# VH-VL binders against q0aze0: the designs that were tried, part 212

Target 1, 268 residues: q0aze0
Amino acid sequence: MKIILVNNRFKENTEKKAQEIAGQLSALNVEVIIDNGLDEPYAGTVDFIMVLGGDGTMLRAARRYGQRAIPVLGVNMGTVGFLSNIEINELAEYLPLILREEYSLEARMMLEVAVFQQQSLLTRVFCLNELLLRSNSPRMLSFALEISGQKLEPYRGDGLIVSTTTGSTAYSLSAGGPIADPQLDAFIVTPVASHIINKRPLVVSPEREISLHLLEEREAIIGIDGQIKMDFGAENRVLIKRAPHPLLMVNLKAKPFFTSIDRSLQRQ

## First folded at step 11 (VH-VL)

Design N30 (framework fv_inotuzumab)
Fold by ESMFold2-Fast, scan of step 11:
Structure N30 (fold): chain C 268 residues (1-268), chain A 121 residues (1-121), chain B 112 residues (1-112)
Amino acid sequence: as target 1 above (268 residues)
Amino acid sequence: EVQLVQSGAEVKKPGASVKVSCKASGYTFTNYWIHWVRQAPGQGLEWIGGINPSGGYTTYRRKFQGRVTMTADTSTSTVYMELSSLRSEDTAVYYCTRDYEGYYLVSPDYWGQGTLVTVSS
Amino acid sequence: DVQVTQSPSSLSASVGDRVTITCRSSQSLADSYGDTFLSWYLHKPGKAPQLLIYGISNRFSGVPDRFSGSGSGTDFTLTISSLQPEDFATYYCLQGTHQPYTFGQGTKVEIK
């Protein structure tokens, strides 16, 4: 068995813990590749991906490896989140199940984001939570939203979020979007501080293609999963569609989504 | 091994432009942002801006917007920072530095040796 | 802009002393997912800055274990448990969460 062990080198003590776990896995005849983000994603074939960290580390792992259709397990270190399944102190208990492939998989849709300048593709990225378009200044944006060729009335406000159902509890929630069952495949389109009061969040088919561009020159940014930020101007267009493969998340123990979100909301 | 090697010291007149280079080696150039940081004599470190070599995306600190331009040449793994309309207060050591995993949160790890830019009349 | 203030601005110490430097930010440095990008750098005249600590408390590759970091939210500390001759330098914290990214003003650690 070959496992990629992903850690977030910017979180407390994760590098040392990753080395300890790699040693434990090697003692069990598991071949381990450590990915702390410094190099290109490992290009070879692997059987399993183990992510050490919180939600941020899982989002990075999903961007790097999510399109490979390989089981991904979130192992929590420190702050509890929504994307981890077990705690680090439970890993030894669950290792035999991992090695025997005795677990279930939950598919989580991902976004494919393509950014164009004029007619040229500048970049293509994948993400698990959302694309955020927002103003990078106090000035309101004016922008066009198109859903599968259907042109909506122009938006005016601070921006827009295009989210997966997994991302419904991230930026989309704070902007007034709905909490969605992550087992559903859908795009959630949530306005950010819209000056047009009647603009509501939309829930649309994951088979639709979403296009965004500015109607006037402003300083704006495109944000991906809260981790990547790109300048976005009137000459740019972004195209969002369902990614070819979902992220395959490992379930070793029941983690009820709805009771977890309710507990989280009561403590805000 | 990771190396960032910068061009040599420059002496410029007020109103001129300076272009400093930063040549990267020992890693995949397009997987890291390059940020520029300067230190004027007797002052602390000041972030200027950064560039993602894979897309050519740039971000600049507002006070330098309109005077600074960052570019990347992927064929030579080199980033350039050009600062125009130079003033005496632009006299500083300019550093390039590498930042893991793209743009949103910045924690630079490896640094170039620095380039002294002196602006004198 | 997020203000980052270091204290003290300078200190005098002897080899073997325990040194602590504090970095305070005007806003929380946690991002939307709870990750905090606060790092510490050692800087000597004529040399490039060197990363010591990233992500509040993680030592960078090759950094001696006498260096440690701690903190959360707006209050962060760098500790040198037993100062060595090569540690006389200026130390900077960097907040990498909010643009524009800002360094503290620096703390100069001088020999007594």
Scores: ipSAE 0.006, ipTM 0.526, lowest interface PAE 9.1, mean pLDDT 86

Design N31 (framework fv_inotuzumab)
Fold by ESMFold2-Fast, scan of step 11:
Structure N31 (fold): chain C 268 residues (1-268), chain A 121 residues (1-121), chain B 112 residues (1-112)
Amino acid sequence: as target 1 above (268 residues)
Amino acid sequence: EVQLVQSGAEVKKPGASVKVSCKASGYTFTNYWIHWVRQAPGQGLEWIGGINPSGGYTTYRRKFQGRVTMTADTSTSTVYMELSSLRSEDTAVYYCTRDYEGTWLVSPDYWGQGTLVTVSS
Amino acid sequence: DVQVTQSPSSLSASVGDRVTITCRSSQSLADSYGDTFLSWYLHKPGKAPQLLIYGISNRFSGVPDRFSGSGSGTDFTLTISSLQPEDFATYYCLQGTHQPYTFGQGTKVEIK
C-alpha cells in the first residue's frame, strides 16, 4: 500500500508529527510519500491520501489530488473544521480499518476554474469550496455574470462568491448564502455587499457554466478556497464549471453534517 | 539541478529601458511562478512582481505598474523583465526567483545570480 | 501595505554565540485558515539570497540544524544556536501573505 501524507507546513512543528506517522506506517509495510504542498504533486499512483491538519490543509489536498478518485481522509490536529473525520489522537485506533479498507466514501463536488485573457487560457485550478471575486480597494466593483450564456443585469458591490455545496458553510455563509447539504451538487452564487437591493444568492444546476468579467477597470482579485489569490482586471474573464471528478472523502467515524453545523452555529 | 541563469550587467541612461532575462532549467518550467526582486545599493530587498509562465499571467507591485512588463517564452524556458523610463533610483541588482504555482510568494526557493543594472549619465 | 520590521537592525557576535533576530508585522500574517507565509533569508554581498526557513519554522533542504524559526500572528523569530564563520551576513524576513509582498529592512550580523 502506498499513502500520500499531506501536512500543513505553514504552522509550527507539523513536519515532526508527519515524520512520526510516516515511520509508523512504514513499520506496517506501507510506502509513504510526504507532501508539504511546496512542490509539484506526487505523480505516481497511490492507494490512499491522509491529510494532517485542518480544513485549509484538506483544501490544498483537494486541489492537488481531488481529481484522481483516491480516498482522502482528514485527520484533525486541533483545528476546528468541517472536513476532518477523526482526531490525531484517534489515528492509531482507526489505522487497522484504513489498511483493511473498512470505511465508506462520500463524494463531494469540486469546481473547475479557468481564467482567460481574450481566447488564451492563463490558468486552470480545481477547488473544493469556492471562487471569490472581491475588490482589492475601497472602491466597489461593477461586473457581469453569465449563467450558461444568459447575461444577468450588472452587479455593483464588493464582489461575488461561486461556491460548491461543501463551500456553503465557508465564505458563502458569512456573505448571506444558504447552508446546503453537501450531498447535493449545485453552484451557490452569493453576492458580497451588493449595492443592488434585490441581488439574492442563486442556487443553480452543476451542469451550467458560469462566466464572470469586470465592466470597469478596478483593483480586483479572485481567490480560490481562500488560499490562492490572483489579480483580476477588465481584460480577464473567468469560466467556472463542475470539475470532472468529485473528491472522495473517507468516513471512519459518524460525523453527520447537520449535527456538526448545528453545533457550530450554536457556539456563535 | 534546479538553476536560474540571468543575463549580464547593463548600463543605461535615464529614460531608457532595460530587459533582463532569466533562463530556467532542471524542473517543469510552467509549474512554477517566477518573481523579480531588486536591491538598490545600501537598501533592502524589494519585490517587483511575478509571472506564471503557464499562460503568461502577471502581477506587479503598484509603484512599478506602467513601467514594468514581464513575459515568458516557454520554448526556451526564459522569463524577461523589462523596466522602462529608467531613473537613477532604479540602479540595483535584479534577481529572479521561483515559487510554486498557486501560492504566489510563499517560499521563493531558487534564485538567479543577479543582474546589476546601472542608470547613469 | 503590511510593514515588516526587524530587530535589531545590526548586532555584533562571536563564533559559537546564540543569535536571535525578530520580525514583527503591522498586521497578522495568518490567512483565513491560519496559514502563515513567513520565510527567512541569508544574504551576502555579491551573492543571491538563500532561503533558510519557510512557513515560520521549516528548514529548507540543506540548511544546517543550527537555524530555527518560530512565531505566530505578528511576531516571528529566527535563532542561530551556535554562530559559524559563514553565518556573518544580513538576514531578511519575508511576508508572502499580503500583496504587495514585503521584506523586513534586514539585520546585519557582524563579527565582534
Scores: ipSAE 0.393, ipTM 0.753, lowest interface PAE 4.1, mean pLDDT 88

Design N32 (framework fv_inotuzumab)
Fold by ESMFold2-Fast, scan of step 11:
Structure N32 (fold): chain C 268 residues (1-268), chain A 121 residues (1-121), chain B 112 residues (1-112)
Amino acid sequence: as target 1 above (268 residues)
Amino acid sequence: EVQLVQSGAEVKKPGASVKVSCKASGYTFTNYWIHWVRQAPGQGLEWIGGINPSGGYTTYRRKFQGRVTMTADTSTSTVYMELSSLRSEDTAVYYCTRDYEGTFLVSPDYWGQGTLVTVSS
Amino acid sequence: DVQVTQSPSSLSASVGDRVTITCRSSQSLADSYGDTFLSWYLHKPGKAPQLLIYGISNRFSGVPDRFSGSGSGTDFTLTISSLQPEDFATYYCLQGTHQPYTFGQGTKVEIK
């Protein structure tokens, strides 16, 4: 068995803990590749991915490895979050189940984001939560939204979010979007501070293609999972569709989504 | 193993253009951004911009927009930075550096040896 | 633009001294998930800059353990616990969170 161990590059002692866990796995005849997030992803075949950290580390791991259809386990290392399944102090208890492949998988849809200049593809990225289009200046944006070739009336405002159901509790929630069951597959399209009074969040089929472009030259940014930033101008277009593969999240321990989100919202 | 090798020193007159190359080896060229940083005599380090070689996506510091162009040739694993309408204040050592994530400058780890560009009349 | 200010701009020290350099940003360098993109570089005339510390406190491969980084938010520190002859150089911090990415003005560490 070959496991990638993804650690949080910025948490104190994560490297030492990763080395400790790698040693324990190696003693059980498991080959371990450590990925600290600072180099290119491991290119070889692996059987399992273990992510040590919080939600941010899981989002990076999903971008790097989510399209390979390999089981991914989130192991929390002191930050609370929605994407981890077990705590680091529980790992020894669950390790025999991992090695015997005695776990269930939850499929979480991902977005494929392609940015174009004219007809030329500039970049393609995958993400688990959302794409955010926003102004990078005090000026509001004017932009066009198309859903499967259907052109909507122009938007004016600070921006737009195109989210997965997993991302419904991230930026989309802050912008007034609905809370979605992450077991559902759907795009959630949420306006950010729209100046058009009747622009509402949309919930659309994950088979739809969504495209965005600016109607006027403005300084704008495309943001991916709150981590990646890309300049976006009037000569650019972004195309968003369902990624070819969902992220396969390992479920070793029941994590009740609805009670967790309910508790979190009471603290906002 | 990882190496970034830059082209040699250039002397240009004001108004001319200069094109500096940065040849990468020892890693997968398309998986890393290449950023350009300069240092003028007696000044500190200044970020100019970066390029993603996989799609040619670029980002430039605003003060250089319209004068700088970055390109990548994946067949030779080489990034180019062209700076046009040269001014005396463009006299500097220009460095290329790689970084895995270009949208945040996390850890530009390997650097070229630098290329001195002198602009004088 | 995020401004990054180093202090001091220069200092004189002897081999074996503990040296502390501070870097202050005009706004927080944390991203939306709390990761901070602040790195430290050593630069000598005629040579390329060398990465010492990334992500506030992580030592780059091959960097001696006398170098350490700390800080959060807007205030960051590079410490050299026992200065060596090869450490006389100019040090720069780099914020990589907000475009345009900005370096501090540099701190020159000179022989006393």
Scores: ipSAE 0.149, ipTM 0.687, lowest interface PAE 5.5, mean pLDDT 88

Design N33 (framework fv_inotuzumab)
Fold by ESMFold2-Fast, scan of step 11:
Structure N33 (fold): chain C 268 residues (1-268), chain A 121 residues (1-121), chain B 112 residues (1-112)
Amino acid sequence: as target 1 above (268 residues)
Amino acid sequence: EVQLVQSGAEVKKPGASVKVSCKASGYTFTNYWIHWVRQAPGQGLEWIGGINPSGGYTTYRRKFQGRVTMTADTSTSTVYMELSSLRSEDTAVYYCTRDYEGTYYVSPDYWGQGTLVTVSS
Amino acid sequence: DVQVTQSPSSLSASVGDRVTITCRSSQSLADSYGDTFLSWYLHKPGKAPQLLIYGISNRFSGVPDRFSGSGSGTDFTLTISSLQPEDFATYYCLQGTHQPYTFGQGTKVEIK
């Protein structure tokens, strides 16, 4: 068996813990590849991916490996979040189940984001939560939204979020979007501080293509999962599609989504 | 092995332009950003900007905007940094460096050997 | 711009000494998930900078275990537990969270 350990390279003392876990796995005749995130993703075939960290690490792991149809387990080492399944102090208990492949998988849709400049592809990124278009200045944006070739009336405001259902509890929620069952596949299109009062969040088929471009020269950025940031100008266009493969998330223990989100909202 | 090899030293007059090259080998060229960092004599390190070689997307530090241009030639795995309207304070060693992530965060790992650019009348 | 200040600007030490260098940022380097993008580099005259530590505390490939990093938020530390002859150099921290990315002014470690 070959496992990738995706380590959170951006929190204190995570390397020591990754080495300890790699030692435990090697003692069980598991080949371990440690991915500290400094290099491109491991290109070889593997049986399982274990993500050591919080939600931020899981989002990075999804960008790196989510399209390979390999089971991915989130092991929490940071703040409590929504994307990990077990805590680090529970790993020893669950490790035999992992090695015997005694777990269930939950498929989570991902976005494919392609950014263009004058018909040239600048970058292509996959993400688990959302794409955010936002103003990078005090001025409002004026922008065009097109859904499967259908041009909507122009938007005016601070920006727009195109989210997966997994991302419905992330930035889309803060912008007034709906809470979506992660078991559903849909795009959620949520305006950010729209000046057109009747621009409501849209729930759109994941089979549709969504495109965005600016109608005026403005300082704007595209944000991916709150991590990747790119300058976005009137010469740019972004195309958003359902990614070819969902992220296959490992369930070793039940997590009650609705009670978890309910408690989280009461503490805001 | 990962290697970044830069072009040789340049001597320029004020107002001229300089173009420094950085040739990459030992990895997938289009999967990594290349950033440029300089060090003036007796000073610390200063980030100039970066380029994504796959699409040519660039980001520049504001003080260099309009004077710096970064380009990539994927057929030769080479990144170029051109700095125009040179001033005496542009005298520095210029380094290219590799980074996997985009514009969100930077933790460059491998560096070129440096190119000394001297601007003098 | 996020300001990054190192302390001290220089220090004198002997082989075998414990050396501590501090880096302080004017703004938190943590993102919304608590991930922090702070790296440490060793630089010698006439040579390229060399990555030592990334993500606060993780040693880069081939870096000896005498080098360690720690910190959070705005305060970060590089420690060399037992200084070796090859460690006499200038050390820089880099904040990679906020554009423009900024280096500290450097700490020169000199032979006593």
Scores: ipSAE 0.547, ipTM 0.807, lowest interface PAE 2.8, mean pLDDT 89

Design N34 (framework fv_inotuzumab)
Fold by ESMFold2-Fast, scan of step 11:
Structure N34 (fold): chain C 268 residues (1-268), chain A 121 residues (1-121), chain B 112 residues (1-112)
Amino acid sequence: as target 1 above (268 residues)
Amino acid sequence: EVQLVQSGAEVKKPGASVKVSCKASGYTFTNYWIHWVRQAPGQGLEWIGGINPSGGYTTYRRKFQGRVTMTADTSTSTVYMELSSLRSEDTAVYYCTRDYEGTYFVSPDYWGQGTLVTVSS
Amino acid sequence: DVQVTQSPSSLSASVGDRVTITCRSSQSLADSYGDTFLSWYLHKPGKAPQLLIYGISNRFSGVPDRFSGSGSGTDFTLTISSLQPEDFATYYCLQGTHQPYTFGQGTKVEIK
């Protein structure tokens, strides 16, 4: 067995903990590749991916490896989050189950985001939570939204979020979007501070293609999972569709989504 | 072995343009951003901008916008930085550096040897 | 722009000394997920800068364990536990969270 161990490159002591876990796995004849996020993703074949960190580390792992259809386990390192399944102090208990492949998999849809400049593809990225289009100045954006070839009336406001159901509890929630069951596949399209009072969040089929472009020159950015930021101008357009593969999340113990989100929202 | 090798020193007159090259080897060229950083004599380091060689996407510090152009040639694994309308204060050693992350300047890990650009009349 | 200030601008030290350099930012360097993009570099005249520490406290591959980073929010430190002859250099911190990315003014570590 070959496991990629993804550690949080920005948290204290994660390097030391990753080395400890790698030693433990090596003693069990497991080959370990440590990915600290600074180098290109490991290109070889692997059997399992273990992510040491919080939700931010899982989002990075999903972008790097999510399209490879490999089981991914989130191991929480002390940060509260929705994307980890077990705590680091539980790893020793669950390790035999991991090695015997005694777990279930939960498929989470991902977005494929393609950004163009005129007719040229500038970048293509995958993400687990959302794409955010927002103004990078006090000036309101004017932009066009097209869903499967259907042109909507122009938007005026601070921006727009296109989210997966997994992302429904991230930026989309803050902007007034619905909380979605992560077991269903859908795009959630949530306006950010729309000037037009009747612009509502939309829940659309994941088979649809969504495109965005600016109708006038403005300082704007495209944000991916709150981590990648790209300048977006009137010469750019973005195309969003369902990614070819879902992220395969490992389930070793039950996490009741609705009870967890309800408790989290009550504490805020 | 990862290496970034830059072109040689240049002497230019005010108002001219300079084009500095940075040739990459030892890794997959299109998987990393290349950023440019300069250091004027007696001064600290200053970020200029960066380019993603995969799609040619660029980001520039506002101060240099309109004067700087970054391009990439994937067939030769080479990034170019062209700075136009040169002024005496552009006299500096210019470095290219590699960074995996495109959105943040996270961990520029390997650097070119530097190219001295002297602007004098 | 995010301002980054190092202290001291220079210091004199002997081999074996413990050296600390501080870096202060004008605003928080954490992104929306709490990740902080603060790194430390060693620079010698005639040579390229060398990455020492990234993400506040993570040592880059091949960097000796005498180098350590710490900090949070707006205050960060680089520590060299026992200065070696090859460590006499100028040190820079870099904030990579907010564009334009900014370096501190540098701290020169000189032989006493």
Scores: ipSAE 0.021, ipTM 0.582, lowest interface PAE 8.2, mean pLDDT 86

